VH-VL binders against Elongation factor P 2 (efp2). Designs and how they scored, part 1

Every score and structure here is a prediction.

Target 1, 189 residues: Elongation factor P 2 (efp2), of Mesorhizobium japonicum (q983m5)
Amino acid sequence: MVKVIASSLRKGNVVDKDGKLYVILFAENIHPGKGTPVTQLDMRRIGDGVKVSERYRTTEQVERAYVEEREHTFLYADGEGFHFMNPETYDQVAVSEAVVGDAAPYLQEGMPVQVSQFNGIAISLVLPQRATFEVVETEPTTKGQTASSSYKPAVLSNGVRTAVPPHIAPGTRVVVMTADGSYVERAKD
Structure headers, positions and changes below count from the first letter of each chain, unless a header shows other numbers; Kabat numbers aren't used for antibody chains.
F, E and O are the ipSAE of ESMFold2-Fast, ESMFold2 and OpenDDE, as the mean of both directions, binder to target and target to binder. V2 is 0.75 times the mean of E and O plus 0.25 times the DockQ between their complexes.
Where letters were taken out, [cut] stands.
The coordinates of atoms that the task and the answers printed are left out; those that the model quotes come from them. Centres of patches stay.

## First folded at step 1 (VH-VL)

Design a10 (framework fv_anetumab; at its last look DockQ between E and O 0.02; V2 from the best seeds 0.00; counts 0 for: pae E 20.4 > 2, placed apart)
Fold by ESMFold2-Fast, scan of step 1:
Structure a10 (fold): chain C 189 residues (1-189), chain A 125 residues (1-125), chain B 111 residues (1-111)
Amino acid sequence: as target 1 above (189 residues)
Amino acid sequence: QVELVQSGAEVKKPGESLKISCKGSGYSFTNYWIGWVRQAPGKGLEWMGIIYPGDSDTRYSPSFQGQVTISADKSISTAYLQWSSLKASDTAMYYCARSPYDILTGYYKDWFDPWGQGTLVTVSS
Amino acid sequence: DIALTQPASVSGSPGQSITISCTGTSSDVGGYKYVSWYQQHPGKAPKLMIYEVSKRPSGVSNRFSGSKSGNTASLTISGLQAEDEADYYCSSYTSRSTYVVFGGGTKLTVL
């Protein structure tokens, strides 16, 4: 742990507040024409997800924990959680379901991910922005309906529901955003 | 030495109020949770609730929610268990015990070490 | 009901090994790796013997070991000694609320 001024904090930093750790989701420095400059922090308590909004004077000291971010590759999931391997050291790390959260359906064997660890314990996971899945269910293509005119419901091979252009048929591979499953484009391969 | 020391035995009548204490020493009191566990005469262990002294975050077992109040005073490294109105069924040994902060859940581990020596509470008319 | 099931009693002779089971559900013992075991002698506070399924605190004899399979955790005591005679309790989280639950306790008699 090190003390830093509030204005130096950025999204992704981990801070200690009353002995508990929080990940900063949003940070903004506000310099009013009159009055004291303040730092607005929106943060999430690690593990349980409780969200807190705090304001500090920009020069106020806050305890910051340093976390290591390292690339890992997804291996498999089991009763102990989701398992990843460091491709350099071959060390495996288990990441809990609570940390993986809504990203779980998008994990594919061999997918590179960024794992943030504090004292050897995984506390955050970042997937690639895009992933490719096969459309397993969608309405048949209707003549006169073209891409970008309207979207139709579809189910991806990972079970996630999304919306795709009318020309996308079952069996088509599509690129989606991992943050929300939204359609990006038809896969090129 | 890491140690939890509890207040002495109490003999009370139904309807009376009571507050018992658990003082931590030999470690950073604000960095660990303090749980309370009840053991009725001849019975097993029952988890009552837990508090994080750093911010007074408190969680109760459903069986004890509204029946007792757990609090802490971090300036004197002491946690408390309090009843506003005792019942004969509150007769039991009460233990406090330390649990580590769990960074993954933002809560506590399911295990306790060390334990206080216990406070015997007897409620009878 | 969120209680863990243990046998009420178990017995063994000095030098033998015994095993005490702790059975829960997929939402506690089966779903979590956080299983702990406590030893309690009459008139004394419980003492942590095993935490996180299989780990021992410093000062606990290696005769005590823990394991888990499915929804059942086990405490094994090898080379039984008279001093092992005590009540043993298992403990775990419930996944729904992170509430701590204890087993009903097992009385170990060393014959």
Scores: ipSAE 0.000, ipTM 0.478, lowest interface PAE 14.9, mean pLDDT 84
Fold by OpenDDE, look of step 2:
Structure a10 (fold): chain C 189 residues (1-189), chain A 125 residues (1-125), chain B 111 residues (1-111)
Amino acid sequence: as target 1 above (189 residues)
Amino acid sequence: QVELVQSGAEVKKPGESLKISCKGSGYSFTNYWIGWVRQAPGKGLEWMGIIYPGDSDTRYSPSFQGQVTISADKSISTAYLQWSSLKASDTAMYYCARSPYDILTGYYKDWFDPWGQGTLVTVSS
Amino acid sequence: DIALTQPASVSGSPGQSITISCTGTSSDVGGYKYVSWYQQHPGKAPKLMIYEVSKRPSGVSNRFSGSKSGNTASLTISGLQAEDEADYYCSSYTSRSTYVVFGGGTKLTVL
């Protein structure tokens, strides 16, 4: 454990609060026009997954725990959770749905993922920023629309709802951001 | 389910007029093109023309321009193919088929799905 | 006029792979250089099997695949089955025309 100032904390860091360990889900430094600068932290308690929101002074000291980050490969998901493998040691780790969270639909077999572990327990994941999926449903292109027209709703093969350009049709593979499912480009494959 | 249902078989004499229909269901009828394809007995497929029911924009194959009239009534999701004066050579199976709008060309995609079941037209004296 | 040329007939035994060619008069086949393929059984309406050269509609067997090289598009049927016996048509239009053109059709016989 080491003491650090709140403003230095980032997503994925682990902190000790009142004898319990939390992983930071979101961190933001707020500098109001009037008042004292503060750091907003959204955290998840390790173990039971309870989410808390805390606000610190930016210069306030917080105890931070060391987290090990290693690249893993996603294998599969089952009733026990999401399974990843260390490509170097071939060790496997099961990650709970609580930890995977909204990233679940974007996981694909063979995908490289950064797994953060504290004392051997997976506490967070970092997926590649982009992933490719097939459009399975979308609205038809209508006469009069142009390539610069507004995006239309679509559903990807992983069930995620997104918006795509008018010229995109079902069956087309598209690249999306794994953070929010937003369309990036047509896949080049 | 997307479906195109065509009117029944027709038996006509040369010189008579005819109008056959194609009704779409299971999709937004005004958002897709409806094409007509002729197939003479024992022969291949011939593209006749196509209509966009949304605004009734109609295009014809050069071979069929002035020979037939393609129209649509979007209020009842129906496309039509009609002749003012039939000829014996008009004897054939006629299919309607759906094509998406192509935003890049401003026309239609070069593929059709689904197809109607076909309407057999027989013209003989 | 733009024309697509297909072999009149092809044949194969069950389990074999066969290929049907579709040759255009120009390298610009399909407007965007796309070609579609249709299967037609006797007395039935055509069915879309491949569109935009190599894309397969939902519900179409993965035994059907499409490709293109130069001005020739190809439909390949692997693991040939008796039910594959039918007429096959290619279709396209080019940037030079505003109308769709069909090939002459190919009769596939499963021996």
Scores: ipSAE 0.018, ipTM 0.558, lowest interface PAE 7.1, mean pLDDT 90
Fold by ESMFold2, look of step 2:
Structure a10 (fold): chain C 189 residues (1-189), chain A 125 residues (1-125), chain B 111 residues (1-111)
Amino acid sequence: as target 1 above (189 residues)
Amino acid sequence: QVELVQSGAEVKKPGESLKISCKGSGYSFTNYWIGWVRQAPGKGLEWMGIIYPGDSDTRYSPSFQGQVTISADKSISTAYLQWSSLKASDTAMYYCARSPYDILTGYYKDWFDPWGQGTLVTVSS
Amino acid sequence: DIALTQPASVSGSPGQSITISCTGTSSDVGGYKYVSWYQQHPGKAPKLMIYEVSKRPSGVSNRFSGSKSGNTASLTISGLQAEDEADYYCSSYTSRSTYVVFGGGTKLTVL
């Protein structure tokens, strides 16, 4: 365990709060125009999976646990969870749906994923920031649309609903952020 | 008990309109998707489309887009499947079925439970 | 171009184990996608037997199990009984048009 300031916490870190361990799911530093900067943390309690949201002053000290992080390769998903292989030992690790969470639709066979383990139990995953998917549904552009037109709704090949620029047509391969499906660019393939 | 109860069997002629119903009970109707599945005599299951009654988000299989209308009245916990002009090829058993909201995709899960008892629609001249 | 392929029929004797396959692509059965299985007796609505590859709803016998490898899902019925005679359908969520697709169905005959 080490003491760190709240603003240094990132997704995948594990913290000790009142004798219970939590894995950070989301962290955001908020700097209001006036007032004290704060860190917003969404966390999952390891023992029972309960999610909590809390705000800390950015300089507030918290206890961070040591976590082993190792690259794994995604294999497949089934009713027991999501299965990954350590490329060095070839051992497989099953990661629960609760741990994978909103990342599930972005996993692709063979994808390198950083798996964090605490006491040998997988507690969080970090995917590559970007992944490529095909747009399977979206609206065509209309004559009234301009460069200032809002992004339009789209559905990706993994089922994720997102928004794309007006010029994107169905069948286009796009790069999206794995955190939320937000559009980055057209794929260069 | 979670139940879906469908309207009774229909015998119609080509060109007639029809609206069949599916009433949900025992759960929060607006928090689940209601899908419609067709099964022609002696054939397999065909997904037709689905609605989220909470906001009326409606999706159709490409094979059925423009062929039927799916709607819901959340005040009476009822979903509908509607034809403006029936064809003989519309003769089939029609099931409604419930799917959970999938928070990961914003859509529905790939599975349905429970199913309604079915509504047999017979279209003959 | 998504299609789920099932054998048209399978048969087995009481007490045996049988397996029904459901083969698709990386966009429906493969990857992170889930598969579900339905049992349908003649004249009845389909009944959910397996969801999310291997999970059983309450009230479904543990004789029914599901698995997936690559682009193929499997439903296994152990200790086959006469009442297991029915049609079985797999299904998956497809990302191409965000809709559910069913396999063509497999008629299970208990000899």
Scores: ipSAE 0.000, ipTM 0.452, lowest interface PAE 20.4, mean pLDDT 83
ESMFold2 (binder alone), look of step 2: mean pLDDT 90; pTM 0.938

Design a11 (framework fv_anetumab)
Fold by ESMFold2-Fast, scan of step 1:
Structure a11 (fold): chain C 189 residues (1-189), chain A 122 residues (1-122), chain B 111 residues (1-111)
Amino acid sequence: as target 1 above (189 residues)
Amino acid sequence: QVELVQSGAEVKKPGESLKISCKGSGYSFTNYWIGWVRQAPGKGLEWMGIIYPGDSDTRYSPSFQGQVTISADKSISTAYLQWSSLKASDTAMYYCARVKYSGSYWGAFDIWGQGTLVTVSS
Amino acid sequence: DIALTQPASVSGSPGQSITISCTGTSSDVGGYKYVSWYQQHPGKAPKLMIYEVSKRPSGVSNRFSGSKSGNTASLTISGLQAEDEADYYCSSYTSRSTYVVFGGGTKLTVL
């Protein structure tokens, strides 16, 4: 319905490609030192789940469809999928593992999420950009020398591996980006 | 000037033992991890293991655990890679390299030895 | 073990720019800032060109730059020169038991 430049597209948007609708799973803008900037899109076709990867010039126009986005709260996961509640209506929605994808480890009971629906079917999920997890394991890798500015490996309470500053000890709560698990800061507590 | 100097090329028969060396100079040898990297003829780089010379703490890639021994002598700023029994498949170029960060085993290899070619044939 | 994924070869002409990708997982390239790039000329030891995704050691030309998005790191070489013809390897720290993983290498040909 509306044309947008490729560089404006993000996870959860629905685009028309060759008369078929795709939900964007991953979007990345690549700006080489010389040459043409490109937008890399990884997408899933809504009708049959076929995944495709496409590259566009960042300024290229792409047709974006309107989808209904509503806030839900994560409740639990079971054999039927991931369950969310609409805080306004109290209706529960089950979202398949295929739709939740790589976001699954970051879901916490009570977490607000945006659920995108197209014709009443959940097609994508957008988590808050940041989430807080406890560091359950981290390695002492520096041996008795001056304080290092280098990050060290850590495992979060959700099983995700990340890198944290040297002063972060097991048991510390940290804020990470839900897109890639990267460390942002120590939680305020 | 910081540098790593490796021992010369070796030609061996299967079943023989071998110990090659990597000598550091121009920096505090005991404070930096030294890694060993293998490159088979015409192939890519593969990590073998690392050692901290200050206390001889050693970590191996699972593929090389039990296949080689990494050691160091801090009194002469030298690290070693050793085989008890060579195989023809050990034919490769072997590099030692220093990890950039003092005391840390992560990060880049900023200083590389020139390499030791090991040829194992009968 | 699974190496980081690089294209086998890339080519360019003098004065042009090329980009080499290095794709891993959240346990290596995606999860950590410890991504490095090495240049290797035939018969020579590797030389560090980029460390911590985008930093250059002293003495490395600013024609070499690095970046990372998600699970993919990239090395870009601008203003290609004949002496840039070499094999290029990426590497990353990994939380897996190998501690370090290398890419398969990319042969750059300057036509």
Scores: ipSAE 0.000, ipTM 0.429, lowest interface PAE 21.2, mean pLDDT 83

Design a7 (framework fv_anetumab)
Fold by ESMFold2-Fast, scan of step 1:
Structure a7 (fold): chain C 189 residues (1-189), chain A 121 residues (1-121), chain B 111 residues (1-111)
Amino acid sequence: as target 1 above (189 residues)
Amino acid sequence: QVELVQSGAEVKKPGESLKISCKGSGYSFTNYWIGWVRQAPGKGLEWMGIIYPGDSDTRYSPSFQGQVTISADKSISTAYLQWSSLKASDTAMYYCARHPLEYSSSWYDYWGQGTLVTVSS
Amino acid sequence: DIALTQPASVSGSPGQSITISCTGTSSDVGGYKYVSWYQQHPGKAPKLMIYEVSKRPSGVSNRFSGSKSGNTASLTISGLQAEDEADYYCSSYTSRSTYVVFGGGTKLTVL
């Protein structure tokens, strides 16, 4: 175990809280201008899968466990789970649906991912920060504020719902954040 | 002394717009979140959303996203809750309440007296 | 959305103790230390009575205490007095970062 400041924690890290181990599912540092800076963490307890949310002051020290992180590429999904291959050794690992969680819709064949293992068990995945998907459905009419500031609902080819600028039409490929599906930009292809 | 003072009762017709206020005093207004809670007649408390006046960061309950607008004017230490088009189902008591920054939106230490909004023909 | 489960009503006589339960899931009451309790008298705004499961704000009587076991939080009022007659609401932090869920409320009648 090594002590780290809360603001350094990211998705996939494993922390010890009062003798129990948790994997970070989501981490957000609240802007310093909002009084005392805080780090919001959403975590899953490794022993029983219980999800918890905690706030720490950004400078608060937290015990972090070292886990083995290795690059794999996504192959396919089946009834056993999600299957990944180490590109150097060709070893395959199956990761459960519970571990993959909300990242599942963003997985694409051949996508490089970091697989974290603790005592030989896959406990977390880290996807590339961005992924590209086609917009399959979006509203033709912008509602609300001025057209230049109004985002409209859209559905991506992976089934994820997001919001896109008014000029994005069905069939457009867009870059989104894999953490939350938020729109980044139109794909440059 | 910390105090939240809300605007007076409103009687409106469906389709009308409305903006109600919550003025903070006795503390640094920009360093605390202000939440809004609805209570329909004879019903329980229902969380609507929250705003940080220092930078106007707002977050809504999924049930109220797109139904209302929460805003704040830090120069006069006042938060607002606004409807573009009222419905009869908006009839309720509306409370504002202060939330300490270091915690999740799990507890509110000071509450306004409430603004009764009645929407009928 | 989904509310925390409280009994609709409880009653007791002056001097007795009563307990009000608040049941949720591991994603709210069971998973977090952020359970609070509010007292609301007719026609008045809610007043914070308990925060962080068991802590009392300054000015709240030590007759009020809070606890939690598994997915159920409890508010206990000892030495009941007539002025304790009110509606009581629990609330908890939930897995959304800024989302709060309230219980349905419990009407306490002091007989």
Scores: ipSAE 0.000, ipTM 0.430, lowest interface PAE 17.4, mean pLDDT 82

Design a8 (from a7 with heavy chain H99D P100L L101S E102G Y103W S104Y S105E S106E W107Y Y108F D109Q Y110H; framework fv_anetumab)
Fold by ESMFold2-Fast, scan of step 1:
Structure a8 (fold): chain C 189 residues (1-189), chain A 121 residues (1-121), chain B 111 residues (1-111)
Amino acid sequence: as target 1 above (189 residues)
Amino acid sequence: QVELVQSGAEVKKPGESLKISCKGSGYSFTNYWIGWVRQAPGKGLEWMGIIYPGDSDTRYSPSFQGQVTISADKSISTAYLQWSSLKASDTAMYYCARDLSGWYEEYFQHWGQGTLVTVSS
Amino acid sequence: DIALTQPASVSGSPGQSITISCTGTSSDVGGYKYVSWYQQHPGKAPKLMIYEVSKRPSGVSNRFSGSKSGNTASLTISGLQAEDEADYYCSSYTSRSTYVVFGGGTKLTVL
């Protein structure tokens, strides 16, 4: 265990609070222009999955645990959860829907994923920053709106809603950020 | 040494505007949060909102968002609570309070004496 | 009307100890260490007695102590004195957009 300042904590970090371990689901540093900065943490307790929100001064020290992170490849999802395989050892791990959370729509067969485990239990996932999906639904380009600086609503093949440049048509493959589904660029062919 | 002095009692009719004040002294006014707390007659305390005078960062309870305006004037170390159109349900004692350390907007260490606002026809 | 739950009244005799409870949810009292207690005498502004669950501001008697277990915070007053007769309010930070929520208040009567 090492002490870190609250503002350094990010999604996927594991912290000790009152003798219990929590994985950070969301971290936000709130900095008023000249006011008091605070760090808001939303976290899930590893043992029983209880979600809590905790607030700290940005400079307040928090005990952080380091957990084992290993690369796995996504295989499939079923009623029991999401299944991953270590490409070197061929060990498989099942990860619950609660742990995968909002990342679930972005998982694709063969995708490399970092899986964090504590005592053999998967507690967190980190997806690649970007993933490619087909646009299945979008509006026609608005008359007079041809510049890439103007965006229109679109639905991706994984069901996620995003905004894309006006020249993007249904059937186009696009690269998006896995954190929020935001458009990055048109995929190469 | 730290003191918050509030403006005097007000008697108003529904629909009238009102601005009450809270003057801080004995500390660095721009380095602490000032909060407003309402207490209706015979009722408990209700948190209305808070302002950091150094940058005018203002936060409201959803119950009071859009119903009141909180502001501050650094040049005279004074915070304000304002209504554009009073209602009978605004009848209450209004307290201003300074936070404990500038870091925790929910802990009020120093309180004004209160301003009684009565709204009746 | 969103508020933390306190008993309406509590009573004790001089020299006794009493405890006032404050029950919330996992999004306020149960989830955070940001619980405070205020004392209010009739016609007066509230006075901060406890902050951060169990800490006392300078000038507050050691007779006042705070704790919490699960979703319930408690204020304990030992060695009751006549001047302790007042209304007591708990307060907590909340992850809901209200930021701060107060309890309904407890009237302490020193018999």
Scores: ipSAE 0.005, ipTM 0.440, lowest interface PAE 14.3, mean pLDDT 84

Design a9 (framework fv_anetumab)
Fold by ESMFold2-Fast, scan of step 1:
Structure a9 (fold): chain C 189 residues (1-189), chain A 124 residues (1-124), chain B 111 residues (1-111)
Amino acid sequence: as target 1 above (189 residues)
Amino acid sequence: QVELVQSGAEVKKPGESLKISCKGSGYSFTNYWIGWVRQAPGKGLEWMGIIYPGDSDTRYSPSFQGQVTISADKSISTAYLQWSSLKASDTAMYYCARYTVEDRGTLYYGMDVWGQGTLVTVSS
Amino acid sequence: DIALTQPASVSGSPGQSITISCTGTSSDVGGYKYVSWYQQHPGKAPKLMIYEVSKRPSGVSNRFSGSKSGNTASLTISGLQAEDEADYYCSSYTSRSTYVVFGGGTKLTVL
């Protein structure tokens, strides 16, 4: 085990908490203008899949376990889960819905994904930070909105809801963050 | 023994500022998150945000970010909810509540102790 | 704004058992052990009845029990009594660990 400060932890890391191993699903460092910086972690226990949320001081030391992290490409999804292939060895791995979680709508055939395994079991995956989707639906009007609230609701081609600038119309391709679906920019294609 | 006591009812006009309070007693105020919950007349509960008084770490619901300010003064065990400019739509009962925390490395569970509520009425 | 889904009303007779459902997604009810239930009588502050899906605070009758299956949490009240007539709200933590969402509330009528 290697001791690391809480603020260094990111999605996909495995940590030891009270003798049990957890995979980090979400990590956020919060630095208030005054007061103590804190790291918020959402984690899933490897043994039984229980999800927990924890708050640590950013400088607090946490034990981090080694995991095997390898690039795979997404193939397809079925009733047994999500299937990925190592492009170098051609080995396939199935990843459960619990492990994929909220990342599922962002998966596209051929997408490169980092798959983390602990003792041969897939425990987390990391998608590219950004993905491009078409806007299929937007709020028809912003007339009821004040000028201070310039973003409008939109639905992406993968079904995810997001907020986009007022000038984005249905049919526009946009780049979004895979972590939360937030709008980044209009696609350059 | 453990209680949260809120300030009294307020009647205000649109555009006025307001700061309401929530005073904790009978426990270590700095060791528990304090949440704020709104309930418009005849409507359900809406979570507004929370503060950890020990370091003033504050989190808001997206619906209330920029609409209100949550703060705390740990020297007098008091949390606050503040508006710079009230609107008629702010008319509601406002509750403060303490989150149960047994371990500082573990987040809160339910809101186990509630204030009695502060009724805020905003009308011209 | 999308709240957790609860039935608007439920009714039962004294001595009966009733169940109130609370349905969310894998990013809230389905994903976390932090589901709570609150009871609110008219003109009163809410009271915590259940936390961590199934645990009772001190002073809460064991007639109240909680459970969860997939994306749906349930509050069950056995041996229904007149004083159980109230509004009931579920709540859950979301994929952003400090953000909480409430259900729309269920009005329980006894008899």
Scores: ipSAE 0.000, ipTM 0.437, lowest interface PAE 14.4, mean pLDDT 82

